# Designs tried in a protein design chat: VHH binders against Putative inactive neutral ceramidase B (ASAH2B). Part 18

Target 1, 165 residues: Putative inactive neutral ceramidase B (ASAH2B), of Homo sapiens (Human) (p0c7u1)
Amino acid sequence: MRQHRQFMDRTHYLLTFSSSETLLRLLLRIVDRAPKGRTFGDVLQPAKPEYRVGEVAEVIFVGANPKNSVQNQTHQTFLTVEKYEATSTSWQIVCNDASWETRFYWHKGLLGLSNATVEWHIPDTAQPGIYRIRYFGHNRKQDILKPAVILSFEGTSPAFEVVTI
Short names: E, the ipSAE of ESMFold2; O, the ipSAE of OpenDDE; V2, 0.75 times the mean of E and O plus 0.25 times the DockQ between their complexes.

## First folded at step 17 (VHH; framework vhh_8k46_1)

Design z4 (from y5 with Y103R; at its last look DockQ between E and O 0.61; V2 from the best seeds 0.61)
Fold by OpenDDE, look of step 17:
Structure z4 (fold): chain B 165 residues (1-165), chain A 121 residues (1-121)
Amino acid sequence: as target 1 above (165 residues)
Amino acid sequence: AVQLQASGGGFVQPGGSLRLSCAASGFTFSSYAMGWFRQAPGKEREFVSWISWSGGITYYADSVKGRFTISRDNSKNTVYLQMNSLRAEDTATYYCAAEDLYRSSGKYDYWGQGTQVTVSS
């Protein structure tokens, strides 16, 4: 009976330890947050109003953990570079996150805050025109006593000009 | 109140020239791209030309390319359309429009009243 009790106590201890580790891991999964008065996808730093070919356009967005997007593929890309077509009043995608000309950086902040930086290394062959950069992400929302929800969001930079040298 | 006042239309013979002006007021002109459109009787409104807020980028419909020139003077809050080598098919009511590419996408926020251009022998 003593051996059985010891085995049960050890099993109970292991279960409690596992549950505590799981809870700790769960607690360590910090919920994504946006700065006060901001929302996910908001532009924190816009691109310059004008670039020359060969320069690097950079936009910083209110970001969320990229892991959320891996699990929830609402968007096929984290970013797009789009060129304005005045004739059709539409934006055409010229680059995405798979393009050699683009870079995506996620910077983790404190308490669930994070930034997403998109760079577009403007090629010498880029056509002069009006461009914009877009960011696509997913944020993890956790309400008290509710399962976590993954929400999609989008950010769009102000437009900027690209001119030839 | 926002206003776009187009002027400069009139009657002209084929091969002639006209210069349209569109004076803007009531909004920050230098923050908007400007476009010219035209509509002939019984036809849909069509794109003619477009100019960026700085004036550094311009676009033209194929039908007017090489003949029309869009320009702007931000100090005067005015966009211009120089029309040369006018043809009968250029006969239409011409409209100017303002587009905010910072806050909106794919739409013109403001439209002016039309000015009639008639090209006839």
Scores: ipSAE 0.725, ipTM 0.881, lowest interface PAE 0.7, mean pLDDT 91
Fold by ESMFold2, look of step 17:
Structure z4 (fold): chain B 165 residues (1-165), chain A 121 residues (1-121)
Amino acid sequence: as target 1 above (165 residues)
Amino acid sequence: AVQLQASGGGFVQPGGSLRLSCAASGFTFSSYAMGWFRQAPGKEREFVSWISWSGGITYYADSVKGRFTISRDNSKNTVYLQMNSLRAEDTATYYCAAEDLYRSSGKYDYWGQGTQVTVSS
């Protein structure tokens, strides 16, 4: 019994309203906004440069409502953890949002602002190496006098080192 | 403003050793991963070795694993390649390069002009 309740959940948000019809309409009219001088997927808090196995790597991104991703695709990953392969100068995905060791949290702010927090609970069996965290989302944008549009975006953390000791 | 000056190349017999140095200036060396590459005439540039900004993580091409050792001294802004048990196939111009994986997605930002290594018949 190695399974933990916290680690089995995929990231989904349930909207709960006491006057749900009115609030749902309002929510559907809300567009996503990025903070001034930022764009969606920008890193607000990078990971630390170095972690040991067993620690938690955390990145915070400028986010958007995860419902936008569900509404536009049947299968959508929100995050990946990637390991650098220096021999080929390439990145290999080692886990994603379906993995037990990752967490995705969406933190809604006011007036369309939000953050996406990604955690990687580094397993004790992780290979030493260079890693990064990526975030994938969709924002709802309103151009002047045009219908709202759903746009894809991504964010990529600075790389960080994982060591055994 | 940025310079990577590779040195320590030369002529050596098969089975011999050489130590390459790459002195860096014009950037924050301790924030960069460092790589060694080599290129023989008429061949593509080939990965040799790589070391993380802290020195804690290293990578080697299979062809050099166990024979070459990469190291760095951040206080001297220098990366090294100790090459042992040299073979004719190691004959090439060796280049050092700097990569900022902490702040970017992984292209080498800076390249040195290289140093020639010739392993004589």
Scores: ipSAE 0.490, ipTM 0.793, lowest interface PAE 1.9, mean pLDDT 83
ESMFold2 (binder alone), look of step 17: mean pLDDT 82; pTM 0.815

Design z5 (from y5 with G56R; at its last look DockQ between E and O 0.66; V2 from the best seeds 0.68)
Fold by ESMFold2, look of step 17:
Structure z5 (fold): chain B 165 residues (1-165), chain A 121 residues (1-121)
Amino acid sequence: as target 1 above (165 residues)
Amino acid sequence: AVQLQASGGGFVQPGGSLRLSCAASGFTFSSYAMGWFRQAPGKEREFVSWISWSGRITYYADSVKGRFTISRDNSKNTVYLQMNSLRAEDTATYYCAAEDLYYSSGKYDYWGQGTQVTVSS
């Protein structure tokens, strides 16, 4: 919950300007685009291969307007941090966007482009292990002569190591 | 071509020790996690131990904790399994395997041919 409230505060903007600028901002608000050669959720900046407890792991994904997730999928998490269990070759969620140690930032770009930055502020008490960060979003797509649709997508970071000093 | 060559097996009395080695080639060893598995005749392959690409994170099956130690030397592209206090139930073919968790999820990309360990009086 606290991460979700912070997320909304970070995306706030004022809609007070000329009609031409209003129309452009409205169009950019309702349409999401991915950069050429990429898809939503692709990793633009991976985490470093190793962190110590107390450091901040950061991943940047190709993003989409977070209002699409709030409007369409209000009970869905925006991110997870997962820890690897080698004995079963599986991943377990250890925290999500509601956790105090995670941050989600949306960086609006030009003409429907955007990035999502996920930070994990690694607690001093974190267990040493192998971790990854996942991002869950929704993009709005409008093709000519078709109804607008909201599509889900996800991104997964390369794994990284957390160690104790 | 990728190659994982396990060696160091043999016949050992109960209570004895062996050190297995797994020499790797054909891939960037230092970016892979390494695992040891074993398979006894008529049984399924089971997890023994695992070590992260840096060597800092290790896991062990409950059956071997305190007796086996996994380590790696990235300068020699080799992972090791020091097996102490060996028991008859440790008798198996031991396999090393490589897993790329940095760029993919949760599966072993490469497997070695194995080395036989036989513990019997």
Scores: ipSAE 0.534, ipTM 0.813, lowest interface PAE 1.8, mean pLDDT 84
Fold by OpenDDE, look of step 17:
Structure z5 (fold): chain B 165 residues (1-165), chain A 121 residues (1-121)
Amino acid sequence: as target 1 above (165 residues)
Amino acid sequence: AVQLQASGGGFVQPGGSLRLSCAASGFTFSSYAMGWFRQAPGKEREFVSWISWSGRITYYADSVKGRFTISRDNSKNTVYLQMNSLRAEDTATYYCAAEDLYYSSGKYDYWGQGTQVTVSS
């Protein structure tokens, strides 16, 4: 009977440990966080105000885990490169995350912080004009004792010029 | 106070030339793209030309391409529209406008008073 109690106690201890570990893992499910005073999609590093064709435009955004977007596809792409059309006063998408000339990098930071870096390798054939880079993501919000909520966000870089050599 | 003051309009014969000026004040001119618009009587306002904040990028309506030239002098806070080979259909009130494209507003934030251009024989 004593051995059975010890086994039960060990099993209970293991179950409690497993439950605490699962709870800790659940708690450690890294909730996406934005830096203080920032929000998801905010620009941390804008592009240069001017690029020449053949150069690489880079923008860094406050990011969130890309996995969130895979599960909740509000947006069909993580990024767009858009060109301004003055005649229509509109932005036209010229590239997305499927384009050969774009790169998307997610850099995981500490405590749920992360950055999203978008690169646009400006082709030699790019038309001179005004461009911008946009970032589309989803952040996981977890409130205590509530189900996690996935929220969509967008980031837009300041505009920049692309000129010919 | 923000001001866009357009000038240079007037009467001209077909084939003639005019140079419009738009003097800006009250905002950081060099941070804004500038556009020219025109409105003829009974017609909607239409896009004429656009210039980036640096002046390196320009756009024109098809109807004025090859005839009009937009330019700017950021040191003078002024945008210009050189209009050559003017036609009767160019008769309109011309407006300059400022757009904060850097922050992607997609809207013209400021509009000037119009200057009348009349092309008639």
Scores: ipSAE 0.846, ipTM 0.931, lowest interface PAE 0.5, mean pLDDT 91
ESMFold2 (binder alone), look of step 17: mean pLDDT 82; pTM 0.820

Design z6 (from y5 with S104G; at its last look DockQ between E and O 0.63; V2 from the best seeds 0.66)
Fold by ESMFold2, look of step 17:
Structure z6 (fold): chain B 165 residues (1-165), chain A 121 residues (1-121)
Amino acid sequence: as target 1 above (165 residues)
Amino acid sequence: AVQLQASGGGFVQPGGSLRLSCAASGFTFSSYAMGWFRQAPGKEREFVSWISWSGGITYYADSVKGRFTISRDNSKNTVYLQMNSLRAEDTATYYCAAEDLYYGSGKYDYWGQGTQVTVSS
């Protein structure tokens, strides 16, 4: 047996459909939005405090459509994995989105919302240390009465330890 | 108020040992990485050693590797520096400092007042 929902008059709906509602829906399909109280690149789920080599570190960020980064022709990468150097209080990039051990997933939500999930599949040869994951994106923004723009943003995870047995 | 109180310095002959302690209060010690720094008169402050919030990761300046050992006891809110085979060039005021890497700051938020180490014949 088929779905129990009430039949809709598809022809009548199409003939009376408002062009302003259509334009709003189309606009929301091409722009990015952040959840209330958040901004693009904010960390929604941090990595665990500690991993062993061979485990997968995962961070979830407030995201934006990754096509904006490619179409903007900025040559920026989507992510880095960085290792802390305590002597200089600085971070060194150890891999990026082109590396075999990283994964980037974009999960589109409703009304322009999305998440970016970054995984680092920690290789068995990784050096023990303090690491973080960074996300680099671009959001498409349309203010009222303004041209659409593409804006860069960054997210940075809390640091985590990688140890060997 | 936040306080880092370093102690355990003193006078020692070359080849001797000292153990420095740094007692912390006023913040969540177990969430902070800890560092030891030193400064001799007329010289810039230099990095000595560093330990992660869990104690699982340590770093040492080349000049102290194999002679100094950093450790921490989170139940006592204290970080230690065991200094062995001391040399005249180790003479300095030693400072402990706390760094919050959870938010990725890369800067030391809190500094102790220091403890003097003097290595001389």
Scores: ipSAE 0.560, ipTM 0.830, lowest interface PAE 1.7, mean pLDDT 85
Fold by OpenDDE, look of step 17:
Structure z6 (fold): chain B 165 residues (1-165), chain A 121 residues (1-121)
Amino acid sequence: as target 1 above (165 residues)
Amino acid sequence: AVQLQASGGGFVQPGGSLRLSCAASGFTFSSYAMGWFRQAPGKEREFVSWISWSGGITYYADSVKGRFTISRDNSKNTVYLQMNSLRAEDTATYYCAAEDLYYGSGKYDYWGQGTQVTVSS
């Protein structure tokens, strides 16, 4: 009987340890945070006002963990490069995250902070015009004693010009 | 107060030329793209031409391409529309408008009063 009790106690201890570790891992799932006074999708570093074809346009956004977007596909892409059409006063998508010309980098910071960097390697064939870069993400919000909520957000860079060489 | 004051309209014979001006005040002109629109009687307002804030990028409606030239002088807060080889179908009231592409959604935030252009023999 004593041996059985010891075995049960060890089993309970192991279960408690496993549950604690799971809870710790769950707690360590750091909630996404934006810098003070900022929100997700805000531009931290805009593109230059003008680029030439062959150059690389870069925009840095307040980001969130890209894993959130995998589970919640409200957006089909993490980014778009859009060209302005003056005749229709509309923005037309010319590239997305599947394009060879674009790069998406997520940089994890401390305490849930992160940045999203979008690069557009402007092809030599790009038409001169006005362009912008957009970022689409999802942030994890955790309120006390509530289930985590995934929220979608969008960021839009200031527009910039692309000119020929 | 924001103002866009268009001028330079008038009567001209077919084949003639006019130069429209639109003087802007009350906002940071160099931060806005500028557009020209026109509206003929009984017709909807239509796009004519557009110029970026730097002046480096221009667009034209197909109907005016090769005949009209848009330009701007940021030091004078003025956008211009040089209209050559004018046709009867160019008869309309012409409007200039300012568009914030940097912070805005792409809508024209400011519109000027129209200037009448009449092309008639």
Scores: ipSAE 0.783, ipTM 0.903, lowest interface PAE 0.6, mean pLDDT 91
ESMFold2 (binder alone), look of step 17: mean pLDDT 83; pTM 0.835

## First folded at step 18 (VHH; framework vhh_8k46_1)

Design A1 (from z5 with S104G; at its last look DockQ between E and O 0.77; V2 from the best seeds 0.71)
Fold by OpenDDE, look of step 18:
Structure A1 (fold): chain B 165 residues (1-165), chain A 121 residues (1-121)
Amino acid sequence: as target 1 above (165 residues)
Amino acid sequence: AVQLQASGGGFVQPGGSLRLSCAASGFTFSSYAMGWFRQAPGKEREFVSWISWSGRITYYADSVKGRFTISRDNSKNTVYLQMNSLRAEDTATYYCAAEDLYYGSGKYDYWGQGTQVTVSS
């Protein structure tokens, strides 16, 4: 795990409310859950449609426990920042979770819910263009009377423009 | 129905200029990036120019850089290609295309009919 990856457990503020909720959290702790009507990797908060160099692009995804990715190496990074190349109609990776320009925050919620926040601190040297942020994770699924399985997922933000000042 | 209608093609002498237009309808034009492509006889279709949905980002093929200018008017649902200093090798059928990059698959969703550009002395 890289130093700039931060795991924030916001559950500590909510654990003081109800013993029943605490027990329920404990029982469901091993299973990742997505909000109703959502799936892992879904975008909860997209980036702004436009940024200038020097600003911070932020995307929030439906997340899962990053520890699941340690057990399954399907993905080599938790995130990518990608730039569109119009000539080849392809997306090129310009940053990943090892980049100094990126931040990955995992926020643990209640009952297996969690969010993944990706920040891209857009460097002054960034080339103007169209960019997107992607999130790669693994969720732990538990079916009744079946062993838990680890599933891979990915999320992709809507594209946004980066322009010069 | 989605339509992309290109116009402005014609015959010009080397060194001449043309301005192509592509009028779009049937989709939210301002949400799409637009591209121009061209295809000469016996050759593959090639990228010419690209413009983002806002018009602030543009790309050009090396062969047309400094000579061609892409622009758009979202109020008119139209993308333009100003072609200056035309050369014989610019002779081709030119196509406009629309690309949804906001959610984009990186594919051009819509293609227009071509407009012929012929550069000859």
Scores: ipSAE 0.846, ipTM 0.932, lowest interface PAE 0.5, mean pLDDT 91
Fold by ESMFold2, look of step 18:
Structure A1 (fold): chain B 165 residues (1-165), chain A 121 residues (1-121)
Amino acid sequence: as target 1 above (165 residues)
Amino acid sequence: AVQLQASGGGFVQPGGSLRLSCAASGFTFSSYAMGWFRQAPGKEREFVSWISWSGRITYYADSVKGRFTISRDNSKNTVYLQMNSLRAEDTATYYCAAEDLYYGSGKYDYWGQGTQVTVSS
């Protein structure tokens, strides 16, 4: 995770001093979960169909704890912004999580649920084109009678236009 | 039922011009990117041009750049290919195709039947 603006949403349960240890232990035992009917990396909120340079494109995915990617000892990029090349029906990476124009926010919910929000602050120098945002994460799964495992997943946003005017 | 009906082909001398039209029905045209492809006998289908759902973003194969212009009229559910300075190598059946990049994975969902373009003296 290389974004400087990563933050986590909190519940008032974590601020209760008289029972905070018990609540913390409960929260720390909850593995990653996806909402019913969803899987990790699913798009919860797509980007708008069109942006001008200088605007912020935002996508929200079903997320998982970012520490799972670090604990997996991976050197994987966790987000990309890609530009469509229609000639070859292919996508080219134009920036990633290490880029100054991207932001990543992880919003921890209750009972192992979470969202990952990716923002692309579209630079004034961006080429007009068709773009998408991808998210790459890892979730922790604990099955009864088995060791916990870390599983990879990815999400891909619907494409959107970037124009200069 | 989805229909992409390409028209406007014909016989033309080298250096001439043609305008192809592709009329769409049965889907939300303004949500789809549109492409033109061509295939000559004995050759594989090749990319010619592409236009985004808004009409603001276009791409061209190098072989046609500067000679062909893609455009669309969302009020008429139609995409066009203006072909200028035609050459014998442009002889092919031209196909229009629709692609939903906003909701889809970036492949063409629908294809037209094609219209023949023949460039010869």
Scores: ipSAE 0.546, ipTM 0.819, lowest interface PAE 1.7, mean pLDDT 84
ESMFold2 (binder alone), look of step 18: mean pLDDT 84; pTM 0.838

Design A2 (from z5 with Y59F S104G; at its last look DockQ between E and O 0.69; V2 from the best seeds 0.71)
Fold by OpenDDE, look of step 19:
Structure A2 (fold): chain B 165 residues (1-165), chain A 121 residues (1-121)
Amino acid sequence: as target 1 above (165 residues)
Amino acid sequence: AVQLQASGGGFVQPGGSLRLSCAASGFTFSSYAMGWFRQAPGKEREFVSWISWSGRITFYADSVKGRFTISRDNSKNTVYLQMNSLRAEDTATYYCAAEDLYYGSGKYDYWGQGTQVTVSS
């Protein structure tokens, strides 16, 4: 993982932990959880279907603690912005988490829940096209009487258009 | 059932024009990107043009840039290929295809039957 890029932890939850919750956290060690019916990397909030250059594209994913990625380097970046190439039917990376145009925010929730927000500040020089945002993370899994395991996951946003006008 | 029906092919002299149409049914047309491909005898199928679901983004093969124009009418579930300044090398069977790029990985899910374009003096 790239060390020069920082992420922000913007917790919007009140830190009102019950004693039982604190004890549970202590006993179980904080494991990452996905919301019921979801998995890590799932899109919670897609980008708008269309952006103009100069606007900010935002996607929210089911996240996991970014610290897990320090221990596992399966992924080289927390995020990519990718542009579709119709001629080759392929997606090309135009930005990653080291790019000036991108922002990564991790929002810690309760009981191991968290969200990852990726922003792409679309530069004025961006080429019109079809884009998508991807999120790469690692979640900590703890089974009873087993060592904790770090698993990799990835998320991909629905595609969106970027136009000049 | 999903259908892509291409039409508008025919014989034309060099420098002439044709307009291909591809009528879609059986799927949500406005959610799909559309592409045109062509295959000449003894050659591999090649990309010609592509248009996004909104119609605002278009791509062209270098060989047809400035001569071909792709467009779509979502109210008619139809994609068009205006071909101007046709050349002998444009002779091929032309195919339209639908691509779910919004959720998909970039594969074309549906293919139409080809329409023959022959450019000859």
Scores: ipSAE 0.843, ipTM 0.930, lowest interface PAE 0.5, mean pLDDT 91
Fold by ESMFold2, look of step 18:
Structure A2 (fold): chain B 165 residues (1-165), chain A 121 residues (1-121)
Amino acid sequence: as target 1 above (165 residues)
Amino acid sequence: AVQLQASGGGFVQPGGSLRLSCAASGFTFSSYAMGWFRQAPGKEREFVSWISWSGRITFYADSVKGRFTISRDNSKNTVYLQMNSLRAEDTATYYCAAEDLYYGSGKYDYWGQGTQVTVSS
């Protein structure tokens, strides 16, 4: 009687957890997800429209685990800072993630969500101009009953001005 | 409906001056960079000048640097091109164009119909 009660108490605890819920939690920890209505590389926080030299430009993107880029063995740069050339309507890379003035941060969220934060610590010697920040990543997708795949994506910030005054 | 209306063209002698205006409507002018382009008959459209949405950043083609000045007045939704020391090779139809680099693709989204500039002795 008493022995059954103790056993039932322990088994009720175990019976309150579905194996399907556990599998779902595990799958979401392994794979990357984008927020509803968004895709990987979407801009969550744009740079301000204008910065002075010496300030920090910051962009936040819908991110994915940076390990996916290493596992994919692509040698993609995680980010670029680009300067606009109006005479040719083109963009020129002025620095990347290997540059001392850039920072890349990955912020893991819940249920496979994450953000990528890119900072450009604008040098005092930066040329006045129009700039943008781009983010390059890879997301891991795992559909049930299918092999995992690694997909590339890009994000591009709105352009912003850099001025000396 | 978006409208870019260029005006201020005309006939001038070499060494003369003209001031072009481009009045904008139908979009948020202060969010757009503005460019001036020109095209002579039988020639490719050529970049002339460009100004950022705030007016603080400008670009000029080498052929016009020091002679032309681009400016804008966001309160009047208008971009200007002051053209000094005009030469025969400046003869062309001048077009204004709008580009949204803040949210856009880096291509010009809107084009005006142009205004004719003729420099002849």
Scores: ipSAE 0.619, ipTM 0.857, lowest interface PAE 1.4, mean pLDDT 85
ESMFold2 (binder alone), look of step 18: mean pLDDT 83; pTM 0.824
OpenDDE, look of step 18: ipSAE 0.840; ipTM 0.929
ESMFold2, look of step 19: ipSAE 0.597; ipTM 0.845
ESMFold2 (binder alone), look of step 19: mean pLDDT 83; pTM 0.827

Design A3 (from z5 with Y59F; at its last look DockQ between E and O 0.66; V2 from the best seeds 0.68)
Fold by OpenDDE, look of step 18:
Structure A3 (fold): chain B 165 residues (1-165), chain A 121 residues (1-121)
Amino acid sequence: as target 1 above (165 residues)
Amino acid sequence: AVQLQASGGGFVQPGGSLRLSCAASGFTFSSYAMGWFRQAPGKEREFVSWISWSGRITFYADSVKGRFTISRDNSKNTVYLQMNSLRAEDTATYYCAAEDLYYSSGKYDYWGQGTQVTVSS
């Protein structure tokens, strides 16, 4: 996994913390949450339907704390960029989180909410085709009177086209 | 109801040309990628060509590259296969199919009836 992944807490820029809010955050930090009506891996912001080589494709997912994945090796990467192969009707991985062309940003929100942003800096050498971005994570779930469990999840962006200039 | 109606097949001599059409209805055509397949007697169905929903991305089987051209007209809900320099081995029933690739279904959702192409002297 690449070390250039950024873990940003955007709440520090938006909110002044009251003592009560601080306590609540402390208590709830141990549990990941998805927005109401959403689940982990859901796409919050899809990529554009079309990109040219040299542009940056970006997808934002409902995320969870990436630290949850340290102890759980269900997924070998936080992200993949995949290209469709029409002949075999399959998706082939062209990039992962170790690729120079990708960026992974985790943005911590309030009350266990967080977003995962995946960027693909489309190289000039990229082949025209249909692509998608996937996100792989783990969320910490806490049920009443039960030990916390770590669950794996995945997200997949809608497909998008990459064309030459 | 979803329909894919292929047409344009027929008998041609080697070196001849045909243009297949596949008219779609019952679904949002412009949201689907389209593919052409063919099946010869006693053989498995094989991939021939593919075109993205925008028409800007195309793929071809090696056996037809340089000879076949896939295109589409979203205003007419139709996908086409221009077949030039036809060979005896191109003889087959040709099928068009629709794929919801935008949502990554990973399969062809709809298949049309075949149109017969026979290349013979």
Scores: ipSAE 0.841, ipTM 0.929, lowest interface PAE 0.5, mean pLDDT 90
Fold by ESMFold2, look of step 18:
Structure A3 (fold): chain B 165 residues (1-165), chain A 121 residues (1-121)
Amino acid sequence: as target 1 above (165 residues)
Amino acid sequence: AVQLQASGGGFVQPGGSLRLSCAASGFTFSSYAMGWFRQAPGKEREFVSWISWSGRITFYADSVKGRFTISRDNSKNTVYLQMNSLRAEDTATYYCAAEDLYYSSGKYDYWGQGTQVTVSS
């Protein structure tokens, strides 16, 4: 039978805490970090250029711990699916993370890195058009000798086409 | 160098038809959405029609819907605007433009020189 992962992580750090490097590793567990050369909300995997209704559009972003959005005490969505209106060169929200057809997954990596995966399960009723997926998150930043801060960020996928046939 | 060359304009009587062409070079045409715009003297440039990179998704301004048809031929790097039932208010210089919604989203990267359409008796 497997042990509770949280318990092992906490007790292991208590037994190894002994240096500035160990302290830095502990702090990295509670802050968010982006990969070198990237920033939060950057697209790591774009959607395919085209989908039919009934397929699943998937985008992967450089992520941050979703608890930061809840802790920030703001009513923000984690994602939107938007449809292009060429007549006004603008985007209209068609659904968000409260919608039945969307999924949001957070994948914790090493040393403060993480990915956010957004799926849109394209309903049979979706209108043909040009769509994009956006991600809204908050990262926890801790600079030396400063209070921790929660910063907002956005990611926007490249556009993709949805057709009925 | 990138070029968008619009052609096919001219003088027509009301109720007549014209077909505009916009030949593209210097970029990957099949990855760009294409738009047609028009501008009459003393007025702002206005949206006419738009077509996705695959040709399957189209948009039309309300003033031209049912009268104009946008199409494209990616093998010829050309976008077309078939204009039927022309009216005096369709008189303008017509411009084609290219938009990369995959990378630049919401910006027209390239514009053509335009072709004149004049509808009068």
Scores: ipSAE 0.543, ipTM 0.823, lowest interface PAE 1.7, mean pLDDT 84
ESMFold2 (binder alone), look of step 18: mean pLDDT 82; pTM 0.816

